VHH binders against Intermembrane lipid transfer protein VPS13D (VPS13D). Designs and how they scored, part 21

Target 1, 283 residues: Intermembrane lipid transfer protein VPS13D (VPS13D), of Homo sapiens (Human) (q5thj4r3276to3558)
Amino acid sequence: LKIFISAPYWLINKTGLPLIFRQDNAKTDAAGQFEEHELARSLSPLLFCYADKEQPNLCTMRIGRGIHPEGMPGWCQGFSLDGGSGVRALKVIQQGNRPGLIYNIGIDVKKGRGRYIDTCMVIFAPRYLLDNKSSHKLAFAQREFARGQGTANPEGYISTLPGSSVVFHWPRNDYDQLLCVRLMDVPNCIWSGGFEVNKNNSFHINMRDTLGKCFFLRVEITLRGATYRISFSDTDQLPPPFRIDNFSKVPVVFTQHGVAEPRLRTEVKPMTSLDYAWDEPTL
Short names: E, the ipSAE of ESMFold2; O, the ipSAE of OpenDDE; V2, 0.75 times the mean of E and O plus 0.25 times the DockQ between their complexes.

## First folded at step 11 (VHH; framework vhh_surovatamig_d1)

Design v4 (from t6 with T101E E112T; at its last look DockQ between E and O 0.01; V2 from the best seeds 0.00; counts 0 for: pae O 8.2 > 2, unsure alone 63.2 < 65, placed apart)
Fold by ESMFold2, look of step 11:
Structure v4 (fold): chain B 283 residues (1-283), chain A 126 residues (1-126)
Amino acid sequence: as target 1 above (283 residues)
Amino acid sequence: EVQLVESGGGLVQPGGSLRLSCAASGFTFSSYAMYWVRQAPGKGLEWVATISGSGGSTYYVDSVKGRFTISRDNAKKSLYLQMNSLRAEDTAVYYCARETEETWSPWGTSYTYDYRGQGTLVTVSS
């Protein structure tokens, strides 16, 4: 009978994914986990302790089997429940020659204060949260899947109503990790160019309809705990990054340097002005 | 056990006012953002308004901005839509809806709410 006395840990799963936890290199999963935890995200915190004193005080986790029944989830690299924020890759080996799946999970440790000084709350969060603060219904997809879709939504896109948030995980880690967005409530709106989401940033994102009219959203990316919160808001009270004034009597056509796509050429009619933001933010 | 029950619909003249109510049960009401959505005959669902769980943030589709007001009473587990200056284009079945639980799948999702009531009809005509 071996008994450890340790500070309690509360493991809180906010990832949107089923997660299974154990002490690293232990023979058994942590107590209080059942078949339902393999199938869906647990809404209840897991009270965790290091029961095996012959192993290091490290935790590990894997994706629950239910989300990929034909896949083989692996345990991640061990992590300390007493550390600061961090990220772990959770891999799922797939059958055949399909590329493996990788889920990046944020780890945010909050130490107790006052009478709770010996308690650690460990929050497992998605690496990315898409927060729709705009008045539009939005669609999101990884750029490789949005490429060539025009006004359609690819398989596996995700959507939000105004005022809603959604958890996001990259469907393919072997593709460029660029996000695209599209206004679902604007007729014939085409997907934006791809943009990075893994750093703090603030910019306007440009989307066009099939007639070339530009529509903008303000994108604000902030790291909060272990999660990048990517907020999308309306721009009608903000100046655009650029304004092109055509004071001549002839139309002027311009394009972003390095962009070859013909539909992304922009005409500014004689004696008029046009608001603009980069069509391809990564150029 | 999650239930959403709309009420307060009816026939009203253009320029009139109407207050819709939604009674919620079976979940912690204050933890979820709530929506009003509507469906005109032969049309798809149109989002109308959102209110955050606390009530501190509200969002409106452009066609109703300044005319409709979404509100909630978390103690009564009730959601409201005050509709003023009604127009014929506002004729629809109105539904209250609860935001989606934070879940993800590799196949994505095509909507952002888990539950919708059976609706209440609003007819604007003279």
Scores: ipSAE 0.280, ipTM 0.690, lowest interface PAE 4.0, mean pLDDT 84
Fold by OpenDDE, look of step 11:
Structure v4 (fold): chain B 283 residues (1-283), chain A 126 residues (1-126)
Amino acid sequence: as target 1 above (283 residues)
Amino acid sequence: EVQLVESGGGLVQPGGSLRLSCAASGFTFSSYAMYWVRQAPGKGLEWVATISGSGGSTYYVDSVKGRFTISRDNAKKSLYLQMNSLRAEDTAVYYCARETEETWSPWGTSYTYDYRGQGTLVTVSS
């Protein structure tokens, strides 16, 4: 005997974070959730229905308590499960003078097909995904924390191996949302300039070592569903955005306009050419 | 360049009606959900209403339900807010806002807009 179980909504968590759901303004959490859901992301869809007929058909969610045991997760603003896509900010209040944490969660609602035509598939996804398609081990940090660190990794940095992806959340939402990258397997590689990751784009990111040598990655930012995928790849087969040719018999020195840091100065030797990309993409 | 220009604001007595308009340009209007948000004196931004790209779905903040109607004309690239039975607490600068993505989001309570107009002042006073 086979039993067919259906619900109007299937909540699918792809965020990598533990999430707890309930009907907005309901007294109790949605059925089918247990302590394990507080601790880690559920791999199984949660079958959801609006059980409280006295409340609007809105859903709310919060971070599970397992990820920040000393924090207090707050319920986000209510959202509809009847089609569309959007983002919700999930907040976690921390003890003491620690700043609150904010997790931006993408929401994408699609109708099922076939036997699930009457079911809405609700996908909860990370807002940002870092995809390392390069041959390098990469480190990532928010600009505010990467600034002035040189080759050091600031607290809260994340890393990814070649061919791997990692969910990214801004450590501080009240700071500029600029991402920096560093090649971890290149000796003395310094952090890149900060770049935006909340719009479709494609560009070369420049990273210097302590000797001023330039290293490039191709950055591709694409929005799919509710997730910005930031892909990093090698540039071996791609032309650089700039080529500087010094056909003179004297060395030439140049800097990006607006950049005053001496280590970001570039010398082009006589009768030589150099590939270049902006040191500060936001300038 | 994306532009949103609000109009139709003014002084109205309690119980009166007003219709706001927003002219959009510089993007595919029908591909975006649109919002009305307002800011009362001394208060923060408040979501008022959302309409889907196609106009098939609308959402309202509770305080305006039954009184306000959001609509759009995609051919004219225009967004509207019909405000009836106005109250003193409706006094605010009203802004037209575009959702950040070419998707429909019924959740106007999240300020997920990338463009907002200059606003139009609505004053409800006797």
Scores: ipSAE 0.010, ipTM 0.294, lowest interface PAE 8.2, mean pLDDT 89
ESMFold2 (binder alone), look of step 11: mean pLDDT 79; pTM 0.796

Design v5 (from r2 with V101T Y104W W107E; at its last look DockQ between E and O 0.34; V2 from the best seeds 0.00; counts 0 for: pae E 13.3 > 2)
Fold by OpenDDE, look of step 11:
Structure v5 (fold): chain B 283 residues (1-283), chain A 126 residues (1-126)
Amino acid sequence: as target 1 above (283 residues)
Amino acid sequence: EVQLVESGGGLVQPGGSLRLSCAASGFTFSSYAMYWVRQAPGKGLEWVATISGSGGSTYYVDSVKGRFTISRDNAKKSLYLQMNSLRAEDTAVYYCAREYTYSWSPEGTSYEYDYRGQGTLVTVSS
């Protein structure tokens, strides 16, 4: 005995977060969701239909309770499932004097093909995707947490293997949204300066080790749909943004303007050259 | 349910070759980068190789570069690792793995492979 189940909408969660869905202004949550959906991201598509005929055909969603047990997730502004793309901000109110949390979720609606021609595929995508196209294992952290850590990994850091992509959400929305990176497989690599990831851009990011040696990655930021893809790649085949030549017989010391941190001071020996990229890309 | 099943391990002499296979099911195989990882006796889990979803990009740990080749057949939902010029230090249980998401909590972030098989043992010995 075979049973065929169909729905006009398939909700696909690729955010890495637990999401709960319902028709906007409906009295009850959408069918097919259980306690497990509150706890973690579902790998299975949710079959969805507008069951409340008294309400508009709009969908709403919230963060599952599992990720912040002491928080209260709020429902986002209603959105259509019939086409297009957009972004919704999902809020979580925290107890006490803690600032609220905000998760930005991308929404992309596509029509199915073939046997699914009458089905809309609704993809909920992360706002940021970190794509490691380098040969290094990389660690990522928000600037506020990475600052002063040296080679240590701060709380809330994430990592990615070469060739891996990972979803990224800002740990603190009330702090500057600057991303830092460091090479995990390079001994004594220190965190980079913070850089913005919310606009198309391409640049070299500089990472130093404890001896002051510079390591570079090429960073490419591209908006596709509702997701900023931040790609990191090796720079072996790329010229550095700066080359510093000391053709004198005396050592020369330089620092990026506005940077006061001693570890970011560089000495160029007599008759030597070195490649360089900004230590603090936002300055 | 997501399943990964490794095969192809065995005993081989130094300088020999083996080809590992991983059969995947329960997810859209071509949408995920796949990994080979290994665990030597008494050591932690070590990354070996990565292949992109399309198969267009491959990455290797330095110690296996030039010797190991990662490949995939998306139609067959299979991942492969061709291992040539095997060394004693390659002795390990080899796992195929999928990596996709991380979880965040007030207690910190959790970074783990989403799914990993039971592994296949590769022993390189004279």
Scores: ipSAE 0.031, ipTM 0.503, lowest interface PAE 3.2, mean pLDDT 90
Fold by ESMFold2, look of step 11:
Structure v5 (fold): chain B 283 residues (1-283), chain A 126 residues (1-126)
Amino acid sequence: as target 1 above (283 residues)
Amino acid sequence: EVQLVESGGGLVQPGGSLRLSCAASGFTFSSYAMYWVRQAPGKGLEWVATISGSGGSTYYVDSVKGRFTISRDNAKKSLYLQMNSLRAEDTAVYYCAREYTYSWSPEGTSYEYDYRGQGTLVTVSS
């Protein structure tokens, strides 16, 4: 006698983090989770069912306690395992005056096929991946932390070498989710304006040195499963978004509408041209 | 256990060529971007070149573009650096490195290479 076991949900942890799941507001964790789930990513998908019939069919998750032994992981806002793509912030409260930790986890729900048609595969992965396809070493920070830093890197910045990728999590959920980038291998390069990463998009991002010279990267943002891949590449083989030609015998100065920062004014010398992209992409 | 073993260094005259090799074991080689980094006497580590896991993308520091070529053979689990038109400033210990990333934290994160070999010395001298 063979026993065929199937569950409505298979929870697949591709985050690289230990995750613990339960039905939202239930008294106990889902069955089949044990000490290794607290310490590291599971070796296999977790079979999951909503066992508490008195509670809504919502799931919740937290970081496993082994990765931050003195931290207190919190359960995230409940989410449906039958819904579409989503994201949750998983928080770990740290003791003392240390800032809390946040992990942005993407959720991708896939319906089963064939004999598994009644089963959903739910994939959990890091929400953001910064993919440096440029020839530059890049620094990244949430705009609120990059604001006012000039050529310096704020506490909590993250960096990548050319050809490398890094997982990114927002340091603060209560600040605007705008990312800034800076060329680390260009002398006196200043942080870019903030740009959104929570939607598919493609654009040039402008950075300047302390003398106002513009430098560009091509930014391409695509949702791949549960993860936004934010790719940065060189623009030397691409046409500029704008070219400003000054056919006069006097210098011409311009600025992006709505930008008050004096260093973001642009001078075009007489009888010359320059390439340009918006200093503040959100304006 | 992850192991990276560099070879092919030596003494060469300016304008000469060398080919460095790195034998990798203990991990799925094709799944990782690989790097050459170097350390000149009394200096810190300098990134030289990157190759993607598939070998389809390569990247170089400006000072070596057009002179150095990074390549890999995933079947042999080997990484290579062909160095042509060598200059005195290329003198360094060269290391083969595997990519590594840190997760974000409120205190900040620095990029580090996960593993590197023991290195192979390249000396460019007349």
Scores: ipSAE 0.000, ipTM 0.315, lowest interface PAE 13.3, mean pLDDT 81
ESMFold2 (binder alone), look of step 11: mean pLDDT 80; pTM 0.807

Design v6 (from t6 with S110A; at its last look DockQ between E and O 0.07; V2 from the best seeds 0.00; counts 0 for: pae O 8.2 > 2, unsure alone 64.8 < 65, placed apart)
Fold by OpenDDE, look of step 11:
Structure v6 (fold): chain B 283 residues (1-283), chain A 126 residues (1-126)
Amino acid sequence: as target 1 above (283 residues)
Amino acid sequence: EVQLVESGGGLVQPGGSLRLSCAASGFTFSSYAMYWVRQAPGKGLEWVATISGSGGSTYYVDSVKGRFTISRDNAKKSLYLQMNSLRAEDTAVYYCARETTETWSPWGTAYEYDYRGQGTLVTVSS
């Protein structure tokens, strides 16, 4: 007869970030954590129990110190491990005039199955996941950094290959959380307008090249647990959101209202039609 | 169960050629982009090439462009890597991978693959 001992909670870190856990208001960190946990994301679940009977049954977490050696990670607001989903903001105070960093971490608690029916699996997940289901290599950037860059990649941009997913953390939480995308394998493709990624949605995103030609991706945003999955896919089999028909004998020029950028003007030749999607989804 | 089994590795002289194969099972092969990655001795895992589900798009790391060709046969659930003009620096264990998850943060990027084979060793030596 074999006896298996398990903790009531398994903490599973899928954020890509080093996390340190403790019971809320406890004097010491949870057992089973070592220096390595400060440095990098643990691939192994942390077995957790509430050991301090003088404190409430709440858990807290912070960013590991190894990521920002000059920073001071703060403990987040306590959270329950008994069920449900939520989000916690983990803050890191940086020295000097550097802005503070905030990492939003999703928390999803699921009950174990089988022999672990009395165990809660607590998944710490990224708040945002970019899923490239398109045939293109994609680049992503926060709008504040992408604006005005044209075809250039701003600092902090990320890229993903077809079929690949990327965990996304906002570079600057004090800036608008608008995401921009461009096709890296299309010559002279400029950045899209910024779009929100914090609500369920589905739309076409428009990307232009330097010649004004439009390229589309289908964007689908879905909240699963505590993670927004932003999926990008090709639009070849999908109708565009707009079709502009010029049945006149003269060229027609149109621009999205509120958009002043000349490159985002479109000329429709006489007796022609073109597909269109908003150049700036948030306007 | 998802399975990926690499084959075709071996010893080859510089300038030589090898063709790697990967047999996939346990999932809808055509629905996934496939990857070749490699790990040289003492180094981390490195991305080599990607091919879209349909096979219509391919991507390569710069160091292998013009030398390596990734392809797939969806009917046979097979992934291939034709390696020409091999160099000593190409020596590595080559893995077939189904999907990659990239983790981005202000301090760097990490890569994870949800499924990867056991790998096949390619040694380029005189």
Scores: ipSAE 0.016, ipTM 0.309, lowest interface PAE 8.2, mean pLDDT 89
Fold by ESMFold2, look of step 11:
Structure v6 (fold): chain B 283 residues (1-283), chain A 126 residues (1-126)
Amino acid sequence: as target 1 above (283 residues)
Amino acid sequence: EVQLVESGGGLVQPGGSLRLSCAASGFTFSSYAMYWVRQAPGKGLEWVATISGSGGSTYYVDSVKGRFTISRDNAKKSLYLQMNSLRAEDTAVYYCARETTETWSPWGTAYEYDYRGQGTLVTVSS
């Protein structure tokens, strides 16, 4: 006469996106049948259980409808809440000839210990996290949107305060997945060249003001769980990647090979030196 | 509903010390990185220090490194700034701040300082 309640799954949404969950029923008409456990953007844990014992113990998720009012979010490929870490693509079909949207979501499963072995916490994480460890207020944008903006911020840019972290998702998966950065607290700072964020890396990124003066940040990209953490820090305690010494009595002008933009020329005055990092890191 | 109340300012001589406090309410304090910012007379707002939500990471503007210490007590929902070896250039109104946004969006939301209190005046003068 006693009822035993099975251990629940706690779903933790750290993606910054509204996520809707349900038990996967891929053998049924997707248009007509589902049970939903909605996670709002409140970040509160959601208690989840497999309600249909005649279906596989698989979960699926989609983007909440409010974030793309004219789009149709699709359910992702089913995943186990008892498995290890993974990644799933969440797609949004858009009206007309507009390209679809794809969000990559990390899944990290933490299991209980000892007497709590039936307790499971499942964390849904963004694919990218921008971590501002610098002394500057930073702006970020996908290169296609930063191109041609000069010192302005394009619509849809993201900013971070010193010591702050923010979640990042590509606005357009059909554009090159290259990130640009600029210093918002330096007068007339122009956007950096684009750099990749989907692999471990460490480098200096160069930004210039309208007078051509170079400013540097150290960028470190590490994969932690399912999330690439892209960290930005000051360089005043680091040697630059290059130093250009002009031992002549005349000014010397140089450019990065393959970079035709005239404003990215660098002058080194006679009998001086200056520090440099690539203007276009992908070249 | 969000409230940030600064206290602990005053008049001190150069080389003196002060401890600033900020009482926070109306939000989940431990979930937010917190900031001290200051505004000197006739100047714009200057970032001073940042502490992570857990308190595990701290960051300082160069002019205060080694002299100021930011700390927090998440149980008391309080933020602190210990200010040692004060100089005339530290004279300013100091504000406690957090992020302005309650939600995140990948294409439309940017962080700004949310400093809501009157601030607390620190005057360093002989």
Scores: ipSAE 0.018, ipTM 0.581, lowest interface PAE 7.4, mean pLDDT 81
ESMFold2 (binder alone), look of step 11: mean pLDDT 79; pTM 0.804

## First folded at step 12 (VHH)

Design w1 (from r2 with Y100T V101T S103V Y104W W107Y; framework vhh_surovatamig_d1; at its last look DockQ between E and O 0.01; V2 from the best seeds 0.00; counts 0 for: pae O 12.3 > 2, unsure alone 64.6 < 65, placed apart)
Fold by ESMFold2, look of step 12:
Structure w1 (fold): chain B 283 residues (1-283), chain A 126 residues (1-126)
Amino acid sequence: as target 1 above (283 residues)
Amino acid sequence: EVQLVESGGGLVQPGGSLRLSCAASGFTFSSYAMYWVRQAPGKGLEWVATISGSGGSTYYVDSVKGRFTISRDNAKKSLYLQMNSLRAEDTAVYYCARETTYVWSPYGTSYEYDYRGQGTLVTVSS
């Protein structure tokens, strides 16, 4: 009697976080997971199969208990291991009056090659990576927390140095998933309008100082495997999306349609020109 | 294990030049952006320069632009800082650092330089 055992799935954890997996609604965690998997990311792939034939072929995951010893990690919504790219929010409920934690984990499924053709390789990685390719120190925040902050930074903002990358997780899933940015090295720079990061895109983002002067970054968003890479770069070698030329002898004032904020009015002096990009890119 | 070993520091007169080196091991060097950071006596860490993993992009703090050049040799797993027109204000312990991606925090996301060496002292004085 010869018995050959292979698992149809390899679960590969590239998140930098401890992850625990199970079949959705099963009573036990997947085989091959031990106390050390609760504490740190495993370096080896986890061989996984759907052992409970009375439950759907869906997988679920949670944060390992070791990194939040006073917190209660929850299981995420079940996901298929046979699909393409996806994302899940992994939540940790904290004790007392502390706010909960959220980790956005991207999922990318690849078929095996060669002798592994009968398996799927399922890669887990952080969903969002902020990649600062600009010459500025940048601050980032979810729009709901950036609104009304002027030139200040809200609690829990994230910053990057020029040439640095940082993983981003939404602080709140119940607020709009809109990101804002500001230049930390420009005096009195105010937060940008909110923009989406859940789709491929390329655009200029507009920030202003307290005097209304516009500053731009180029934003490029690309899904790479399980991760949206959100790159910010300087625009000095790029044409602006708009240039407004005032050939008259009087000042001209304009606003973006649907934007009522008085500070977002723009004046173009007589016989001059001005570069512009939308203040509110989602409008 | 990740190792970063700095060398090339020393005493130099104002206006002089010095080249710092950093030998890297224990990781895929070309996959990481690298930094030089410095700590002047009695002060906190200050970012000096960044170079991308490929070496194609470089960034500098304003106080060193035009005087310092960061470079890397991915085949030798080495990082360099060419320091010209040195000033007394450049006196510091210089560390090479690897980019970090994500560090766990119970209260939010925190990010840090990954520097593991003892640094190399640069003293600019007459």
Scores: ipSAE 0.006, ipTM 0.481, lowest interface PAE 9.6, mean pLDDT 83
Fold by OpenDDE, look of step 12:
Structure w1 (fold): chain B 283 residues (1-283), chain A 126 residues (1-126)
Amino acid sequence: as target 1 above (283 residues)
Amino acid sequence: EVQLVESGGGLVQPGGSLRLSCAASGFTFSSYAMYWVRQAPGKGLEWVATISGSGGSTYYVDSVKGRFTISRDNAKKSLYLQMNSLRAEDTAVYYCARETTYVWSPYGTSYEYDYRGQGTLVTVSS
């Protein structure tokens, strides 16, 4: 005898974070969740149904306690499981005078097909995904933390190998949400300027080494569902956004307007050309 | 307890006007964007208008632009929908709803809410 077990909603966690679910304003957490769900991301879909008929058919979720043992995760605003794509902010209150943490979680609801036509697939996805399509090992950090670090990696930086993707959460939501990148496999590579990642865009990001040499990556930002994919790729087959030609017999020095940092000044030798991209893409 | 109570619905002739009201309680009203949504007979729920928490921003479905005005009084915890030049196709139960943040849909702009009132019926008929 084969028994088919189904539920109206399948909650699929792809965030990389532990998540706990319940019906909004319900007294109890959703069934099928255990202590392990507090500690790590569930690898299996959670079968979910609205069990409390006295409450609205809304779902809520919070961060599992395992990721921040000293923190108190809060329940997010209720959301529907019947369709659409959205984002919820999951907050974690920290002890002491530490600022609260916020995790933005994407939600994408789709109807199942075939035998699952009566099931809604609810995918919880990261708001940001860093996709390294380059040939380099890359490091990522929020601008506030990368500033002034030079070639050093700040605490909490993220790295990714060529061909790999990594989930990204802003360490501090109260700081500017500007992402910085550096080439980890290039000697003395300094962090890039900060760039926004919350809108579709495509541009060259400029990274300099301690000698002032420029290195480029192509950045492509695309929204898919509730997730911004930030893709980084090599620029070997792409023209740079700018080419600076010095046809004079004297050296020429240029700087991006608004940039005062000496390391971001560039000298173009006589009768030479230089490829260039903005050092500070947000200016 | 969060409560939303709509009022002001009724029967009106085409070209007429109505003003709907929604009384909110049980939450910090000014902290939430508010919706008007409607459900016509035999149709699904349709978004009509949104107003930001402060009231500084308003959004409308195309079919009501220029005819409907959403407003709010945060001191009175009240939401309003001024409906002018009413059409037969505006016939629906109108609900006020509290917004939940909605960011993106591959199928266009969508809105979500977590609480909705019982609704008030608006009938436009000659």
Scores: ipSAE 0.000, ipTM 0.223, lowest interface PAE 12.3, mean pLDDT 90
ESMFold2 (binder alone), look of step 12: mean pLDDT 78; pTM 0.779

